# VHH binders against Uracil phosphoribosyltransferase (upp): the designs that were tried, part 7

Target 1, 214 residues: Uracil phosphoribosyltransferase (upp), of Aeropyrum pernix (q9yen3)
Amino acid sequence: MVAAVRVIGGETPLARYVLKVLRDRTTGFPEFRRYVRIAGSILAVYIAGELGWVEEEVETPLGAKAKELAPAGPVYLVGILGASLPMVEGFASMMPEARIALVAARRVEEPGRLKIEVYYSRLPRMFDGPAVVLDPMLATGKTVAEAVRLARDRGASKVVIGSIIASRQGVEYISSLYGDTPIYTLALDPELDENYFIVPGLGDAGDRALGVEP

## First folded at step 20 (VHH)

Design z4 (from y6 with S52K)
Fold by OpenDDE, look of step 20:
Structure z4 (fold): chain B 214 residues (1-214), chain A 129 residues (1-129)
Amino acid sequence: as target 1 above (214 residues)
Amino acid sequence: QVQLVESGGGMVQPGGSLRLSCAASGFTFSSYRMSWVRRAPGKGPEWVSVIKGSGGSTDYADSVKGRFTISRDNAKNTLYLQMNSLKPEDTALYYCARTYIWEETWEGKTTEYYEYDYWGQGTQVTVSS
């Protein structure tokens, strides 16, 4: 099964503008953080469609009744540290009751293989609802895949991936493991370079978010 | 808005029984784990019991295991705590709380902790001869 990929940049010019700012090498770290946050908020709007909702009737200040939606249960955001931090905050600002889980992973260089090691996690013992895995850069897909695995293994009812930029390679990798996991991204870029950076991408999201000059 | 209202507390002799209730509103009750937590005078909160949203999984503190039973009626949005063989040390204000159970792992070392985002005003249980 091939994972469904929704490229939001094709649906709203705001996403393309966010990408413009983030891709621009002249964008400084304050603005970069700001627009990573905005990207998270945009993703929340679209990913919300994947989450469970129940109809609820509310009484307005006029005494009238209105039918609206409320979350069917807890929603978990799984942020992959550290560039996801503003992204998670952006998403959470749209769904304030969402619970925030964290995963920190590092790349371990092995001959001929890229290994991902999770060295820190704050996760529900068991998920009582859907998990949204958030990583600005879906490059090889290995880090995100690990987060997805963790969420699935811990009983997430549904896992959805949100990224700012995904590579075709990353999407294919996720699809090969978790074909039923929808991917929402602002952009889908065609390739990775020899250092596993997305091209054209936006560079190193972590470094840029932390103020490290390229 | 989320509301939790405990009831059923009172005074009972040692060896007696009480059944606490917690009426929940303002959220999809069946989707959330619920706990009973108690606070004795001069002591911090003590976790008593937890039940999964579906009601299929329960856990208890060692101090109450075998004596207390947590249950829920999701159709009535109500959490229950059946307390049997009550002891003076069970005297406390009992709260129901919406619950998340977290695991934090650092370099292979895992710690578990409970998060309560909402709880009621509590119901007083007094066990005394």
Scores: ipSAE 0.869, ipTM 0.927, lowest interface PAE 0.4, mean pLDDT 95
Fold by OpenDDE, fold request of step 21:
Structure z4 (fold): chain B 214 residues (1-214), chain A 129 residues (1-129)
Amino acid sequence: as target 1 above (214 residues)
Amino acid sequence: QVQLVESGGGMVQPGGSLRLSCAASGFTFSSYRMSWVRRAPGKGPEWVSVIKGSGGSTDYADSVKGRFTISRDNAKNTLYLQMNSLKPEDTALYYCARTYIWEETWEGKTTEYYEYDYWGQGTQVTVSS
């Protein structure tokens, strides 16, 4: 099964503008964070379609009734720590009642392979709804895959991935493990370099968000 | 808006029983874990019991295990707490609360804690001879 990938940059010029700012090497960290947040908000708009909703009647201040939608249950955002902070905030601003879960992982380089080690997590004991895994950069896919695994193992009813930039390799990797996990990304880039950075990508999202100069 | 309204409290003698109810509205009740939490005079909130949205899983504080039973009727959007063999130390204001249970793990060490985003006004339970 091949994971469904939705490239939002192809659907709205706003996403492309966000990418323009984020990809630009001259963009400073305050602006970078700001637009990472915007990216999170954009992702929320699209990923909302993957979440469960129920019709609910409300009474307006005029005393009239209206039918709208309410969440079918709790929604969890799983932020992969680093540059995801503003991204998570952007998403959460669109769904303020969403619960925020966190995962921090480090790369452990071993001969012949890249290993991901989760050294910190704040997760529900069991998910009572869908999980949205948020990582600005879906590079190798290994970190995101680990977050997806954790969410699935803890009973998430559905797992959806949101990224700003995904690589072809990363998408393929996720697809190979979790073909039923839809991926929403602003851009899909063709390749990774020898250091597993997305090309053309936007560099190191974490460093850029924190103001660390290369 | 989310509303939780507790009822069923009162004064009972030690060894007595009470059944608390919590009427929920403003959200998809069956999708959320619900807890009973109590606050005794001069003490902080104490978790009493929790039940999964589906009702299929329950848990209790050690202090109430075997005496209290949490249940729910999702069709009625109501949470219940059957309290038997009541003791003076059970005297407290009892709240129902929408609940999330979190596990935080740092370098292999895990801690668990409860988050309550909505509470009722509480119902008073007094156990006294």
Scores: ipSAE 0.895, ipTM 0.941, lowest interface PAE 0.4, mean pLDDT 95

Design z7 (from y4 with F27Y)
Fold by OpenDDE, last read:
Structure z7 (fold): chain B 214 residues (1-214), chain A 129 residues (1-129)
Amino acid sequence: as target 1 above (214 residues)
Amino acid sequence: QVQLVESGGGMVQPGGSLRLSCAASGYTFSSYRMSWVRRAPGKGPEWVSTITGSGGSTDYADSVKGRFTISRDNAKNTLYLQMNSLKPEDTALYYCARTYIWEETWEGKTTEYYEYDYWGQGTQVTVSS
């Protein structure tokens, strides 16, 4: 099964504008963080469609009744630490009741492959609802895949991935492991370079968000 | 808006029994874990018991294990705590709380803690001769 990929940049010019700012090498770290947050909010709008909702009746200030939607249960955001912080905040601003989980991972070079090691996590013991894995950069897909695995192993009813930029290779990797995991991204870039950076990409999201000079 | 309302508290003799209830509204009750938490005079909050959304799994503090039973009726949006063999040290204000259980792991070392995003005003339980 091939994972469904939704490229939001093709659906709203706002996403393309966000990408314009984020891709621009001249964008400073304060502005970069701001637009990473905006990207998170945009993703929330679209990923909301993957989450469970129930109809709920409310009484308006006029005394009239209205039927709207409420979450069917807990919603978890799984932020991969680094540049995802503003992204998670952006998403959470759209769904304030969402619970925030965190994963920090490092790449460990082993003979023949890169291994992802999770050295920090704040996760529910067991997920009582869907998990939204948020990482600005879906490059090789290995880090995101590990977060997906953790969520699934801990009972997430559904896992959805949100990224700002995804590579073709990253999407394919996720699809190969978790074909039932929808991927939402603002852009899908065609390739990774020799250092596994997304091209054209936006550079290193972590460094740019933190103001680290190369 | 989420609301939790506890009831059933009172004064009982040691060895007596009480059944607490918690009426929940404003959210999908069956989707969330629920806990009982109590606060004794001069002490901080103490976790008592937790039950999963479905009611399929329960957990208890050692101090109440074998004496208290947590249950729920999702059709009635109600959480219960059956308290038997009550002791003076069980005297406390009892709260029901919507619950998340977190595990935080740093370099292979894991700690667990509870998050209560909503709870009621509590119901007083007094055990005294």
Scores: ipSAE 0.893, ipTM 0.941, lowest interface PAE 0.4, mean pLDDT 95
Fold by ESMFold2, fold request of step 21:
Structure z7 (fold): chain B 214 residues (1-214), chain A 129 residues (1-129)
Amino acid sequence: as target 1 above (214 residues)
Amino acid sequence: QVQLVESGGGMVQPGGSLRLSCAASGYTFSSYRMSWVRRAPGKGPEWVSTITGSGGSTDYADSVKGRFTISRDNAKNTLYLQMNSLKPEDTALYYCARTYIWEETWEGKTTEYYEYDYWGQGTQVTVSS
């Protein structure tokens, strides 16, 4: 009923160091992007435990055999377009054969409420392996929830969410819809501001990651 | 490392049959969609057929439908293409390939395309008198 949330900042000081750099308002554009990528790599280490693995034998340069692990099948990274691009790259650097899917969404006015609409996507016809939905900021959770829905509708039996910072509100929203979907985040922050930014957060992750100056 | 090795090609007269095999190693074969793709002399690659990892769903190019049958034996990590009623226009280098099917949607308009991340070296099929 309630999504499992794993807050990586409580498990390794490296995550808190990355958060320090990303939260600091004085961190410049190339450094911010670099550390978003690093956050993606950290997420890969922790999210790997949710993915399926098989033993494989390999032959070493010494001619000896060793048993190690390989992914049980395809792994799909679903990036929420914008600030997720460096994060997806960082994750993929740890699992080079992972396939990259993309979702872009916008807020759409409808009578009586605001709605998220996916205006662009690049998705496998079928998710024949686990899906990792990556969005640096799990704020309201609406865009992430739509990405989870798209993956599940296309057959994903396992979906995991990775973020750099999640809000309490975003986690609650995901739990209300997808209580069996684990959430991995470096930090869990208490609130959103009037513009739906996470507080204390790190500002606008998209602007800071993609080089838009204020 | 992923390896795909095709075999079973050869020279055959029109109306004849051949069975191609593709031996797969270095990955969990049953978890991945596979396809046959061919390249005729002087032509670009042409998708021939595809099959899901489980073998539960298949599809064929119109040019081969009813004549070719794709199958797989997941216990033996082998993909097959049974080719019957062969025609001179089937002459080509035949590849097996590990496959993903993607759908790209913008503003409600969807297109799909195939991606092949690993290929075999191919096996030659020549249909000639």
Scores: ipSAE 0.636, ipTM 0.846, lowest interface PAE 1.4, mean pLDDT 91
Fold by ESMFold2, last read:
Structure z7 (fold): chain B 214 residues (1-214), chain A 129 residues (1-129)
Amino acid sequence: as target 1 above (214 residues)
Amino acid sequence: QVQLVESGGGMVQPGGSLRLSCAASGYTFSSYRMSWVRRAPGKGPEWVSTITGSGGSTDYADSVKGRFTISRDNAKNTLYLQMNSLKPEDTALYYCARTYIWEETWEGKTTEYYEYDYWGQGTQVTVSS
């Protein structure tokens, strides 16, 4: 089954403006970092519909009652360390009680293939609420798939993926493993290059977000 | 907004029993893991027991296994601790706390820790002759 993909760039011009800034080779630090954070906030607005809400009545300063919504329980943001840090911050600013989990992975050198090793994680023992896996770049999908697996192995009944740019190949890979896991991304790009970078993409999101000169 | 209120403490002889209650409000009680934590005189906090939001899984400190039972009634937003065969060493201020359990793994080595984001005021249990 194919994972549901929602391409936010087709739904709001603000997402396309954010993409314009992030894709532009001339955008430097700290502007790149700022807009990764903004992308995280946009993702929160769109992903909120997946998260589970309960109706709650409140009293206004006028003494009147209004019915609004509150989170049904814990929400976990799973950040893929590196470029995701500003993105996680932007998402969390929209849902300040969300709990932040972390996964760090590295590329293991193998001839003719990409291998990913998770060398650090901070995860709840049990995901007793939905998990949102956040990675700015859903390229091959291998690191994101591992984060999804870790959340599901720890009991997450609902996992959602958020990215700034996803590749067609990465979406297909996730769908092959986790077809019931929705993907929200600002853009869906057609291809990966020989080094597994998304094309046209935005370059190396980690380098650009963390102040490393490209 | 989140409020936890413990009750049911008191003075009891060794071998006696007490049942503690914790009334919860201001959040969806059934969605969150809860724990009992105690603080003996002059000591730091000691985890006693934990229960999942659904009530489907429980765990206990070795010092209380077989004597204490944690439970919850999600319809009444109430957490309980049944304490039997009480000992002088059980004398403490008992708190209920909303709980997350984290596992941190570095290069394959895992350590575990508890996070408590809201606490009650506590209820005193005193076990003495």
Scores: ipSAE 0.561, ipTM 0.808, lowest interface PAE 1.5, mean pLDDT 91
Fold by OpenDDE, fold request of step 21:
Structure z7 (fold): chain B 214 residues (1-214), chain A 129 residues (1-129)
Amino acid sequence: as target 1 above (214 residues)
Amino acid sequence: QVQLVESGGGMVQPGGSLRLSCAASGYTFSSYRMSWVRRAPGKGPEWVSTITGSGGSTDYADSVKGRFTISRDNAKNTLYLQMNSLKPEDTALYYCARTYIWEETWEGKTTEYYEYDYWGQGTQVTVSS
């Protein structure tokens, strides 16, 4: 099964504008963080469709009744630590009641392969609802895949991936493991370089967000 | 608007029984874990018991295990705590709380803690001769 990929940049020019700012090497870290946050908010709008909702009646200040939607249950954001911080905040601003889970991973180089090691996590013991895995860069897909695995293993009812930029290789990798996991991304870039950076990408999202200027 | 309202508290003699209720509203009750937490005078909150959304799994503090039973009726949006063989040390204000259970792992070492995002006003349980 091939994972469904929704490329938001093709649906709204706002996403393309966000990408313009983020991809621009001259964009400093304050502005970069700001637009990573905006990207998170945009993703929330679209990913919300993947989440469970129930109709709920509310009384307005006029005493009238209105029917709207409420979450069917808890929603978890799983942020890959680093550049995802503003992204998670952006998403959370749209769904303030969402719970924030965190995963930190490092790359371990082994002969012939790139291994991902999760050295820190703050996760529900068991998920009582869907998990939204957020990583600005879905490059090789290995880090995100690990987060997805953790969420699935801990009983997430549904796992959805949100990224700012995904690579073709990353999407394929996720699809090969978790074909039922939808991916929402602002852009889908064609390739990775020899250092596993997305090309054209936006460079190192962590460095750019956390204090290393291009 | 999430609301939790506890009831059923009172004064009982040691060895007595009480059944607490917690009426929940304003959210999908069955989707959330619920806990009972108590606060004795001069002490911080103490976890008592937790039940999963479906009611399929329960957990208890050692201090109440075998004496207390947590249950829920999702059709009635109500959480219960049956308290038997009550002791003076069970005297406390009892709260129901919507619950998340977190595990934090650092380099292979895991710690667990509870998050309560909504509480009721509590119901007083007093066990005394």
Scores: ipSAE 0.894, ipTM 0.942, lowest interface PAE 0.4, mean pLDDT 95
Fold by ESMFold2, fold request of step 21:
Structure z7 (fold): chain B 214 residues (1-214), chain A 129 residues (1-129)
Amino acid sequence: as target 1 above (214 residues)
Amino acid sequence: QVQLVESGGGMVQPGGSLRLSCAASGYTFSSYRMSWVRRAPGKGPEWVSTITGSGGSTDYADSVKGRFTISRDNAKNTLYLQMNSLKPEDTALYYCARTYIWEETWEGKTTEYYEYDYWGQGTQVTVSS
């Protein structure tokens, strides 16, 4: 099956405003980091529909009762370290009870092949609720695919991917492996360059979010 | 809004039995792992037992294995600890806690730890002759 992709830039002008700030080469690191956080909050609003909810009755200060919604169980945010930290915080600010898992990966040099090694992780023993994998840039999809695999191996029956910008190549790669995994992104860009950067993209999201001059 | 209320504590002689209860509200009880944790006088918290949300898997500290049984009734949103063959060293304040188990891996080496995000007020168990 083909992974469902939802491009939030087509749904709200706020997403395009955030993209304008993040894509602009002149945006400095304090503003860049701040808007990565805002992007995370926007993703939470749109991704919430993929998460499980139950009705819950509450009593107002007037003594009246109302039925609202609460999470059906645990929700896990899986942050892919580098630039995802502000994005995870922005998402978590919208769902404060979400649990935060972490994955750190590095490129391993092998001739003719991009190989990813996870050298650090903090994961629940079992994902007893949905997992939201968050990476600002879904470029080749290799690292995101590994995070999805780790969550599924630990029992996650529902995995959703959130990014700021995804490439067509990255989406196709995820779809080839995990066609039942929805992808939410602010923008979908057409290509990668020779160094696997998304084009037009926004440069190196990690460098820009962590205070390195672009 | 999550609330955990322990009950069933009291005075009991060595060799006796006691059943603790924990009433849970404000969340979907059956979706979460639960644990019993105790605090003996002058000591820090000690994990006693844990049970999965479904009730399908349990585990126990060596000091209570074979004597204590954790269980849950998801229809009643209640966690239980059946305590048999009680000893003076079981004297403690017993807490019900909502639990996550984490695995942290660094360069291939994995360690495991428990996180408790909500606790009850505890129920006192005193074992003395």
Scores: ipSAE 0.644, ipTM 0.841, lowest interface PAE 1.2, mean pLDDT 91

